# Designs tried in a protein design chat: VHH binders against o26951. Part 26

Target 1, 206 residues: o26951
Amino acid sequence: VEYTHFKDLQALEMERGRLYETIVVTWDDSMVGNAAPIGVLCTGDDTVTLYLYQGTRTVENVLNNGRFTVNVTLDPLIFTDSTLGDLEEDMFSHYRDFLHLRGADAFFTAEVVSVKKLVKRDRFGESELHVVKARAGDVMRAESFRMALNRGIYAVIESLIAYTRAEFSDPLVLRERIAEMNRVARKVGGPREKEAMRRIIQALES
Key: E = the ipSAE of ESMFold2; O = the ipSAE of OpenDDE; V2 = 0.75 times the mean of E and O plus 0.25 times the DockQ between their complexes.

## First folded at step 16 (VHH; framework vhh_7z1x_3)

Design y02 (at its last look DockQ between E and O 0.87; V2 from the best seeds 0.79)
Fold by OpenDDE, look of step 16:
Parts: structure tokens; C-alpha cells; sequence
Structure y02 (fold): chain B 206 residues (1-206), chain A 123 residues (1-123)
């Protein structure tokens, strides 16, 4: 795959405040690669934030060497295989002293700027995680590039589907579904997704 | 204009509890993450806790884990901090701070702050 170099994350259509589903590639001191699906929060033209949970090779490698790549792909099998296990060695390619996902539609290099260890509490329970702020370096985009996945738009779409079926649905079930989608949109979506959810909710309440 | 007003501070004995409130105005409260930060005498700012816009996720510094609980009521534009098992080293001015539309822990990046409320823990 041939990549074109760009200066910042705008080339990947990443917007501040939105979280993108990506494959984060890390490596150990022996340059053994590791891939994990990670939601990456864009916080600027060249800055991102990652939330890395304890006990993973990803967090270990990031804390150890302060470097990683963020890879954009729409291949569901990459997400699946990297979650259920790990990718084979041949799924990693070298870019300078970084590893990236072979065949990625795009990737950018990242260097850690700051790390904060903290506790997260949500509906799934309590977890220790490292909040990692990183600076994006080289942004590499393939001709096959498509925008990284964001759950916000899917939340809106699912809500609209639910809305269109409201007359056939249990009001309580519908309400809970919309609430769930709204949580997603508010967490990972942008202003437009949030506004869309507001409008849907208002329409349902009218 | 944006305003954040903290209340609920005061003097308590070690082991006591306080509940801080922060009333927000001048912006769409439920679109933004909110945070609690404190500053003890002679010390720098210490981030304590944050909450996302919807309240579905809360975050805590290790120093307050298990003792403090952050929450919000978006209908009332109010942020809360329940503080239990208070100790003398919790003595500080406590600030409510507005984050962006996403959670971040770094106080230097918050765009609005309250005036703060004094919390003193002493026997």
C-alpha cells in the first residue's frame, strides 16, 4: 500500500471532540507488535486522547516506550481478531521506528505527552485506566482511505429507526433504547449528533 | 455569560462528610463534561473528579477514590460532589470547572471556573 504524507489529523477528517474506533498498534522493546481496538478521542489538529485499561499489552507498551500508531480500517475482521486474540506478525509493517497495521487505510504516529492514572466508574463497573494524551506526528493516508468509524452517527440512525417504529413499540422499551443511544451520542458524538438526538427526543415527547 | 457557583463548603471534623454543589449558567450545561478541582494551601491544583455530559461515566483521582462521588442533575444545571471520610489533608478550596464536550482531566484546559468554596477538616 502506498501512503501519502499529511501534516495533521484534518487529513483524516477527524474532528475535535469526537471519538473514533481505531486499531492502536504498539510494540515491546523487541519490536513485537500488538494490535487492539481502541476508541481514540480527537482533541485537536494533532492531539488525541486514549483511555487504556490495566492489564493489557497496549497499556504496558505505551507506558514503556511512549509511542504508538493509530490505524484506520473498516475491516471488521481486524477488529474481531485483535479483540479475540492478536494479529499475526505479518499484519504489522514498519514505518521508520514505528509499527503500523499492514494495509491500513490510514495511520498516524503518536507520541505520549502526558499520562494520568485514574479510576473510571460506569454502568459496567469500576476500572483503573490510564488516560493518555498524545501528539500526532506523521499522518499517512492511502488512496483507499475512508473515514474512521464513529458511534455517534449510528446512535442517531438507530434512534431514528426506533422513532419510526414507535407506534409499534413498548413505550418503556423505546424510552430506554433512546436513552441508551443518547448516552452514546453525547459521549462520542459531535454537536450535530447531539442536536439530532435532542430533536428526536423532543419529537417523541410531543 | 458563563457562571459557576460553588456551595456547601465548611468546617468538619475528621471522618465527617460534606456535599458540594455547583450551579451552572450561561451555557448548555448538559453538553459539557464537568470537574472538581481543589487547591490546598501552598500546593498546586489537584484534579479530583470528572463526569461526562450525560453522567454515564465518572472519573476519580486515586486520592479520593471510594470517598468522593461526583454526580450531576442536568435538569437543574447542577454538579455535585459528595465527600465522605474527610481527613485534614482534604482541607482546600474546591472549585467547579467546566470542561469541553468530552471528558478531560487536565485543569489547565478548563475554560471556566467557579469562585471556589472552602473546605476545612480539623478536630
Amino acid sequence: as target 1 above (206 residues)
Amino acid sequence: QVQLVETGGGLVQPGGSLRLSCTASGFTFDDYAMNWVRQAPGKGLEWLSGIDSGGGSTYYAESVKGRFTISRDNAKNTLYLQMNSLQPDDTAVYFCAKGPDYFQWEPSEYDYWGQGTQVTVSS
Scores: ipSAE 0.825, ipTM 0.937, lowest interface PAE 0.4, mean pLDDT 93
Fold by ESMFold2, look of step 16:
Structure y02 (fold): chain B 206 residues (1-206), chain A 123 residues (1-123)
Amino acid sequence: as target 1 above (206 residues)
Amino acid sequence: QVQLVETGGGLVQPGGSLRLSCTASGFTFDDYAMNWVRQAPGKGLEWLSGIDSGGGSTYYAESVKGRFTISRDNAKNTLYLQMNSLQPDDTAVYFCAKGPDYFQWEPSEYDYWGQGTQVTVSS
């Protein structure tokens, strides 16, 4: 795979305030690679934020060496396999002092700027996490690149599907689905997705 | 223009509780994550807690976990901080702050601040 170098995240069409579904590659002191699906928040032209749960290899590697790559792929099996187990070592390629996912449609190097350890509380309970701010370095894009995945519009679309069937739906099931889609849209999307969800919810409330 | 107005501060005994409110105007409140920050006398700003735009995720500094609870009522454009088990070292001016539309814990990145409300914990 042949990559073109770009200076910032605009080459991947990443927008500030949006969270993208990616594969984050990290490694230990011996350069043994690790891959995990991680949502990456774009916070500027060359800055990202990651929300890393305590007790994962990803956070351990990031805290140890302060380097990682963010990898763009549309292959659902890579997301699945890296969640359910470990990718084989031949799935990692070297780029300078970094590892990246072999065959990624795009990747960028990242260096940690700051880490904030904090407690998060949500519907799943209380979790310890590290919120990592990082600066993107080299942005590498292959001709195969199409998009970095953002779930925002799909949460809106699923909500609209539910809305059009509201008259024939169990009201409790409908409210639970809309609430879940609203959480997704607000987590990953921007002002337009948030406004869309406001309008859908308002239309459902008589 | 954007306004943030904190209320609910005051004098309280150690072990006591207070509930702070922050009323927001001049922007679409439920598009934005919101935060509470405090400043003790002669000290720098300390981020305490944040909440995402929909209220589904809340975040806490280690120093206040288990004692403070952030919440919001988007219909009333109001942010809250419930503070329990207060101790003298919680004495500070408490600010609500608005930054970008995603959660952000660094006070230097907030663009709008309230004028603050004094909380004093003393026997």
Scores: ipSAE 0.710, ipTM 0.889, lowest interface PAE 1.1, mean pLDDT 92
ESMFold2 (binder alone), look of step 16: mean pLDDT 85; pTM 0.864

Design y03 (at its last look DockQ between E and O 0.85; V2 from the best seeds 0.82)
Fold by OpenDDE, look of step 16:
Structure y03 (fold): chain B 206 residues (1-206), chain A 123 residues (1-123)
Amino acid sequence: as target 1 above (206 residues)
Amino acid sequence: QVQLVETGGGLVQPGGSLRLSCTASGFTFDDYAMNWVRQAPGKGLEWLSGIDSSGGSTYYAESVKGRFTISRDNAKNTLYLQMNSLQPDDTAVYFCAKGPDYFEWEPSEYDYWGQGTQVTVSS
């Protein structure tokens, strides 16, 4: 795959405040690669924030060497295989002294700027978390590049589907579904996704 | 204009509890993450807790985990901090701070702050 170099995250159409589903590639001191699906929050033209849970190779490697790559792909098998286990060694390529996902539609290098250890509580329970702020370096984009996945648009689409089927649905089930999707849109979506959810909710209440 | 007003501070004995409130106005409250930060005498700002815009996710510093609970009522434009098992080293001015539309723990990234409310823990 041939990549074109860009200066910042705008080349990947990443917007401040939005979280993108990516594959984060890390490595140990022996340059053994590790890949994990990680939601990456764009916080600026060249800054991102990662939320890394304790006990993973990803967090261990990031804390150890302060470097990683963020890889954009729409291949569901990459997400699946990296979650259920790990990717094979041949799925990693070298870029300078970084590893990235072989065949990624895009990737950028990242260096840790700050780390905050804290506790997160959500509906799944309590967990130890490392909030990692990083600066993006080289942004590499392939011709096959497509925007990274964002759950915001998914939430809107699912809500609209639910809306169109509202007459056939249990009102309580529908309400809970919409509430769930709204939480997702509010958490990871942009202004337009949030507005879309507002409109859907308004329509359902009318 | 944006305004954040903290209430609920006061004097309590060690082991006591307080519940702080922060009433927000001048912006769409439910679009933004909110945070609690404190400053003890002679010390810098310390981030304590944050909550995303929906309230579905809450975050805590190690120093207050298990003792403090952050929550929000978006219908009332109000942020809360339930503080239990208070200790003398919890003595500080407690601030409510507006974050971005995503969770941010770093106080320097907050664009609006309340005036603060004094919490004193002493026997």
Scores: ipSAE 0.847, ipTM 0.944, lowest interface PAE 0.4, mean pLDDT 93
Fold by ESMFold2, look of step 16:
Structure y03 (fold): chain B 206 residues (1-206), chain A 123 residues (1-123)
Amino acid sequence: as target 1 above (206 residues)
Amino acid sequence: QVQLVETGGGLVQPGGSLRLSCTASGFTFDDYAMNWVRQAPGKGLEWLSGIDSSGGSTYYAESVKGRFTISRDNAKNTLYLQMNSLQPDDTAVYFCAKGPDYFEWEPSEYDYWGQGTQVTVSS
């Protein structure tokens, strides 16, 4: 596939403050590729932040060589296969000193600027986390590019479905579903998704 | 007109506890992650803890994990820090801080700060 080179992340329509679902490709000292679904926070025209859990090959490779690619795809099987197992070695292509996902709709090279080790607590418990800030280098877009995935609108849509069926629903189950969608919308979305969730919750509370 | 007002500081004995509060105004509080930062005498700023806009994720520096708990009440526009097992080296001015609408741990990225509240841990 043919890629056009762009200056910054606006070519991928990434907005500051939104978290995008991507495939992050890393590699070891032997250039053996690794792919994992990772949410990538856009923090500027050429800056991103990743939240990498301790004990993964992704964080190990990033800490070791300070370089990776962020790959845009809408293929649910790529997300699934890279989570449940490993992608085949022929799923990685070379770009200069980087590896990227073969056939990605877009990708960009990234170099680590800083890493902060901290402790995160959430509904799943306590985890050690590396917060990685990186600068995007080359942004490569194929003709097949349509969008970088953001789950915000889908959390709103699922909430609206629940809202329209509220009179047929167990109130505790409904409340738990809306609370989960609110967490998603606020984690990945921007002001419009957050406001939408406020309105939906207010409407449910009468 | 963003305003952050900390309360709850004071003098406490080693091993004691304090609860800090930060009341926010002038912005949509539940759209933003919030943070606690401290500055010990003669030292730089130390990020301690952050919390996402919904309160679903909390973040802690290693130095305070297990002893400090951040929380928020979005209905009251209030951020909290529960501090347990305090030791003399926790003595500092403690600040509530607002930055961008996503979690950010670097104090240099925060644009609004409270006046701070003094916490002193001494026998």
Scores: ipSAE 0.767, ipTM 0.909, lowest interface PAE 0.8, mean pLDDT 93
ESMFold2 (binder alone), look of step 16: mean pLDDT 85; pTM 0.862

Design y04 (at its last look DockQ between E and O 0.85; V2 from the best seeds 0.81)
Fold by ESMFold2, look of step 16:
Structure y04 (fold): chain B 206 residues (1-206), chain A 123 residues (1-123)
Amino acid sequence: as target 1 above (206 residues)
Amino acid sequence: QVQLVETGGGLVQPGGSLRLSCTASGFTFDDYAMNWVRQAPGKGLEWLSGIDSGGGDTYYAESVKGRFTISRDNAKNTLYLQMNSLQPDDTAVYFCAKGPDYFEWEPSEYDYWGQGTQVTVSS
């Protein structure tokens, strides 16, 4: 795979305030790779924020060496396999002093700028979290690149599907489905996804 | 014109509770994460808690974990901080703050602040 080097995240069409579904590659002191699906928040032309839970290899490696790569892929099996188990050693390639996902449509190197340890509460409970701010270095894009995945539009789409079936649905089940999708849209999307969800909710209440 | 107005501060005894409110106007409140920050006498700003735009994710500094609870009512454009088990070192001016539309814990990134409400914990 041949990569073209770009100066910043504009080459991946990442927008400030949007969370992108990526594969974050980290490694230990022996350069043994680890891959995990991680949402990556774009905060500027060359800045990102990650929300890393305590007790994972990802956070351990990031805290240890302060470097990682963010990898763009649309292959659902890579997301699945890296969650349910470990990717094989041959799924990692070297780029200078970094590891990246072999065959990624794009990747960028990242170096930690700051880390904040805090407590997060959500519907699933309470967790210790490291909020990692990092600066993107080399942005590498292959000809296969199509997009960095943002699932905000899909939350809207799922809501519209539910909306069109509203008369055939249990009202309580429908309400919970829409609330779930609203949480997703607000977590990953921007003002347009939030406004779309407002309109859908208003239409259901009318 | 963006405005944030805090209320609910006052004098309480150690172990007591207070509920702070912050009424927001001049922006689309439920597009934004919101935060509580305090400044103790002679100290810098200390981020305490944040909440995402929908209210589903809440974040806490270790110093207030288990004692403080952030919440919001988007229909009323109001942010809340329930403070329990207050101790003398919780004495500070408490600020409501608006930053970007995503969760941000660094106060230097916030663009609008309330005037603050004084909380004093003393017997």
Scores: ipSAE 0.761, ipTM 0.898, lowest interface PAE 0.9, mean pLDDT 93
Fold by OpenDDE, look of step 16:
Structure y04 (fold): chain B 206 residues (1-206), chain A 123 residues (1-123)
Amino acid sequence: as target 1 above (206 residues)
Amino acid sequence: QVQLVETGGGLVQPGGSLRLSCTASGFTFDDYAMNWVRQAPGKGLEWLSGIDSGGGDTYYAESVKGRFTISRDNAKNTLYLQMNSLQPDDTAVYFCAKGPDYFEWEPSEYDYWGQGTQVTVSS
């Protein structure tokens, strides 16, 4: 795959405040690669924030060497295989002294700026978390580039589907589904996704 | 204009509890993450807790985990901090702070703050 170099995250159409589903590639001191699906929050033209759970190779490697790559792909098998286990060695390529996902539609290098250890509570329980702020370096985009996945639009689409089937649904089930999707849209979506959810909810209440 | 007003502070004995409230106005409250930050005498700002816009995810500093609970009522434009098992070193001015539309723990990234409410823990 041939990549074109860009200066910042705008080349990947990443917007401040959006969380993108990506594959984060890290490595140990022996340059053994590790890949994990990670939601990456764009916080600026060249800044991102990662939320890394304790006990993973990803957090260990990031804390150890302060470097990683963020890889954009829409391949569901990459997400699946990297979650259930790990990717094979041949799925990693070298870019300078970084590793990235082979065949990624895009990737950018990242260096840690700050780390905050804290506790997160969500519907799944309580977890130790490292909030990692990083600066993006080289942004590499392939011709095959497509925008990274964002759950905001998914939430809106699912809500609309639920809306169109509302007459056939249990009102309580529908309400809970919409509430869940609204939480997602509010968490990771932008102003337009949030507005869409507001309109859907208003329509359901009318 | 944006306004944040904290209430609920006061004097309590060690082991006691307080519940702080922060009433927000002047912006779409449910679109933004909210945070609690405190400043003890002679010390810098300390981030304590944050909550996302929907209230589904909450975050805590190690110093207050298990003791403090952040929550919000978007219908009332109100942020809460339940503080249990208070200790003398919890004595500080407690601030409510508006974050961006995503969770941010760094106080320097907050664009609006309340006037603060004094919490004193003493026997």
Scores: ipSAE 0.828, ipTM 0.940, lowest interface PAE 0.4, mean pLDDT 94
ESMFold2 (binder alone), look of step 16: mean pLDDT 85; pTM 0.860

Design y05 (at its last look DockQ between E and O 0.86; V2 from the best seeds 0.74)
Fold by OpenDDE, look of step 16:
Structure y05 (fold): chain B 206 residues (1-206), chain A 123 residues (1-123)
Amino acid sequence: as target 1 above (206 residues)
Amino acid sequence: QVQLVETGGGLVQPGGSLRLSCTASGFTFDDYAMNWVRQAPGKGLEWLSGIDSGGGSTYYAESVKGRFTISRDNAKNTLYLQMNSLQPDDTAVYFCAKGPDYFEWYPSEYDYWGQGTQVTVSS
């Protein structure tokens, strides 16, 4: 795959405040690669934030060497295989002294700027996290590039589908479904996704 | 214009509890993450807790883990901080701070702050 170099995250159409589903590639001192699906929050033209769970190879490697790559792909098997286990060694390629996902539609290098350990509580329970702020370096985009996935639009779409079927649905089930999607949109979506959810909710209440 | 007003501070004995409130106005409250930050005498700002816009996720510093609970009522445009098992080293001015439309723990990234409310823990 041939990549074109760009200066910042705008080349990947990443917007501030939105969280993108990506594959984060890290490595140990022996340059053994690790891949994990990680939601990456864009916080600027060249800055991102990652929430890394304790006990993972990802967080260990990031804390150890302060470097990683963020890889854009729409291949569901990459997400699946990297979650259920790990990717094979041949799924990693070298870019300078970084590893990235072989065949990625795009990737950018990242260097840690700050780390904060904190506790997260959500519906799944309590977790210890390392919040990692990083600066994006080289942004590499393949000709096959497609924008990284964001769950916000899917939340809106699912809500609209639920809305269109409201007359056939249990009102309580519908309400819970919409609430769930709204949580997703509000968490990872932008202003337009949030507004869309507001309109859907308003329509359902009318 | 944006306004944040903290209430609920006061004097308590060690082991006591307080519940802080922050009433927000001048912006769409439910679109933004909210945070609690404190500043003790002679010390810098310390981030304590944050909550996302929907309230589905809450975050805590290790220093207050298990003792403090952040929550919000978007219908009332109000942020809360339940503080239990207070200790003398919790003495500080406590600030409510508006985050961006995503969670941010770094206080320097906050664009609006309340005037603060004094919390004093003493025997």
Scores: ipSAE 0.749, ipTM 0.913, lowest interface PAE 0.4, mean pLDDT 94
Fold by ESMFold2, look of step 16:
Structure y05 (fold): chain B 206 residues (1-206), chain A 123 residues (1-123)
Amino acid sequence: as target 1 above (206 residues)
Amino acid sequence: QVQLVETGGGLVQPGGSLRLSCTASGFTFDDYAMNWVRQAPGKGLEWLSGIDSGGGSTYYAESVKGRFTISRDNAKNTLYLQMNSLQPDDTAVYFCAKGPDYFEWYPSEYDYWGQGTQVTVSS
């Protein structure tokens, strides 16, 4: 796969404040690769933030060497296989002192700027996590690149589907479905997704 | 036009509790993550807690976990901080702060701040 080098994350159409579904590749001191699906928050033209839970290989590797890659792919099997198990060694390619996902539609190198350990509380309970801010270095894009995945519009679409079936739905089930979609839209989306969800919720309350 | 107004500060005995409120105006409150930050006498800013725009996730510095609870009421444009088990080293001016529309823990990234409310913990 042939990559073109770009200066910043605009080449991947990443926007500040949006969370993108990616494969983060890390490695140990022996360059043994690790891949995990990680949401990556774009915080600037060349800055990203990751929320890494304690006790994962990803956070261990990031804390150990301060470098990783963020990889764009639309292949659902890569997301699935890297969650349920480990990718084979031949799924990683070298780029200077970095590993990246073989055949990724795009990837960028990242170097840690800061790490903050904090406690997060949500509907799943309390978790220790590391908030990692990193600077994107080389942004590499293949001609196969189509998009970095953002779930915001899909949360809106699922909500609209629920809206069109509201008169035939159990109101409590509908409210929980809409609440779940609202959580997704607010987690990954921007002002337009938040406004869309506000309008849908208002319409359902009428 | 953006305003953040903190209330609820005061003098309290060690071990006591206090609830801070922050009323917001001049922006779409429920589009933004919100934060509490404090500044003790002679010290720099210390981020304490943050909450996402919908209220579904809350974040805490290790120094206050288990003692402080952040919450928000988007219908009332109000942010809260419940503070329990207060000790003298919690004495500080407490600020409500608005940053970008996502959770951000670096106070240097916040663009609007309240005037602050004094919390004093002493015998």
Scores: ipSAE 0.660, ipTM 0.878, lowest interface PAE 1.2, mean pLDDT 92
ESMFold2 (binder alone), look of step 16: mean pLDDT 81; pTM 0.828

Design y06 (at its last look DockQ between E and O 0.82; V2 from the best seeds 0.80)
Fold by ESMFold2, look of step 16:
Structure y06 (fold): chain B 206 residues (1-206), chain A 123 residues (1-123)
Amino acid sequence: as target 1 above (206 residues)
Amino acid sequence: QVQLVETGGGLVQPGGSLRLSCTASGFTFDDYAMNWVRQAPGKGLEWLSGIDSGGGSTYYVDSVKGRFTISRDNAKNTLYLQMNSLQPDDTAVYFCAKGPDYFEWEPSEYDYWGQGTQVTVSS
């Protein structure tokens, strides 16, 4: 696979304020690779933020060496396999002193700029969170690149499906479904997704 | 024109409680994460707490965890900070701040600020 080098995240069509579903590749001191699906927030032309929970290999490796890659793929099995287990060693390739996902449609190198440890409280309770700000270095794009995944429009679509089935649904189950999709749309999307969810919720209250 | 107006500050004794409010106008309030930041006398800005646009996730600096609770009422365009177990070190001007439409904890990234409300904790 041949990659073209680009200057910044515009080459991946990433927009400030949007969270993209990616595979983050990290490694330990022995260059043993680790891959995990991680949402990556675009915060500027060459800046990203990751929200890493305590107790994962991803956060451990990032805190240890301050380097990682963000990898774009549309292969659902890579997301699944890296969550349910570990990817095989041959799924990692070298790029300079980084590892990246072999065959990724795009990847970029990242170096940590800062880490903030804070407390997050949500529907699942209270957890310790490392907010990692990083600068994108080399942005590498293959001809196969199509898009970096953003779940915003799909949360809206799932909500509309649930809305059309409202007459056949337990009202509490419906409200929980819509509430969850609203959380997704607000987490990853922008003003248009948020407005769409407002309209759907208002329609359900009528 | 964006406006943020804090109210609810005042003088309290150590161990006391206050509830701050911030009324927002001039933007779509429920599109944005919101934050509380304070500035103690002679000190820099300290981020305290943030809340996502829908109110589902709240974030706290470790030093106020368990004492402070951020919340919002999007129908009233209002942000709140419930402060319990106040101590003299909590004495500061408290600001409501708007940043981008995602959660951001760094005050240098915020584009709109209220005028602040004074909280004084003294014996």
Scores: ipSAE 0.742, ipTM 0.899, lowest interface PAE 0.9, mean pLDDT 93
Fold by OpenDDE, look of step 16:
Structure y06 (fold): chain B 206 residues (1-206), chain A 123 residues (1-123)
Amino acid sequence: as target 1 above (206 residues)
Amino acid sequence: QVQLVETGGGLVQPGGSLRLSCTASGFTFDDYAMNWVRQAPGKGLEWLSGIDSGGGSTYYVDSVKGRFTISRDNAKNTLYLQMNSLQPDDTAVYFCAKGPDYFEWEPSEYDYWGQGTQVTVSS
């Protein structure tokens, strides 16, 4: 795959405040690669924030060497295989002294700027978390590039589907579904996704 | 204009409890993450807790985990901090601060702050 170099995250259509589903590639001191699906929050033209849970190779490697790559792909098998296990060695390619996902539609290099260890509580329970702020370096985009996945738009779409079937559904089930989608949109979506959810909710209540 | 007003501070004995409130106005409250930060005498700002816009996720610094609970009522434009098992080293001015539309722990990234409310823990 041939990549074109760009200066910042705008080339990947990443917007401040939005979280993108990506494959984060890290490595140990022996340059053994590790891939994990990670939601990456764009916080600027060249800054991102990662939320890394304790006990993973990803967090260990990031804390150890302060470097990683963020890889854009829409291949569901990459997400699946990297979650259920790990990717094979041949799924990693070298870019300078970084590893990236072979065949990625795009990737950018990242260097850690700050780390904050804290506790996160959500519906799944309590977890130790490392909030990692990083500076994006080289942004590499392939001809096959497609925008990274964002759950916000999917939340809106699912809500609209639910809306169109509202007359055939249990009102309580519908309400819960919409509430769930709204939580997703509010968490990871942008202003437009949030507004969309507001409109859907308003329409359902009318 | 944006305003954040903290209430609920006061003097309590060690082991006591307080519930702080922060009433927000001048912006769409439910679109933004909110945070509690404190400053003890002679010390810098310490981030304590944050909550996302929808309230589905909360975050805590280790020193307050298990003792403090952050929550919000978006219908009332109000942020809360339930503080239990208070200790003398919890003595500080407590601030609520507006974050971006995503969770941010770093106080320097907050664009609006309340005036603060004094919490004193002493025998």
Scores: ipSAE 0.840, ipTM 0.940, lowest interface PAE 0.4, mean pLDDT 93
ESMFold2 (binder alone), look of step 16: mean pLDDT 84; pTM 0.853

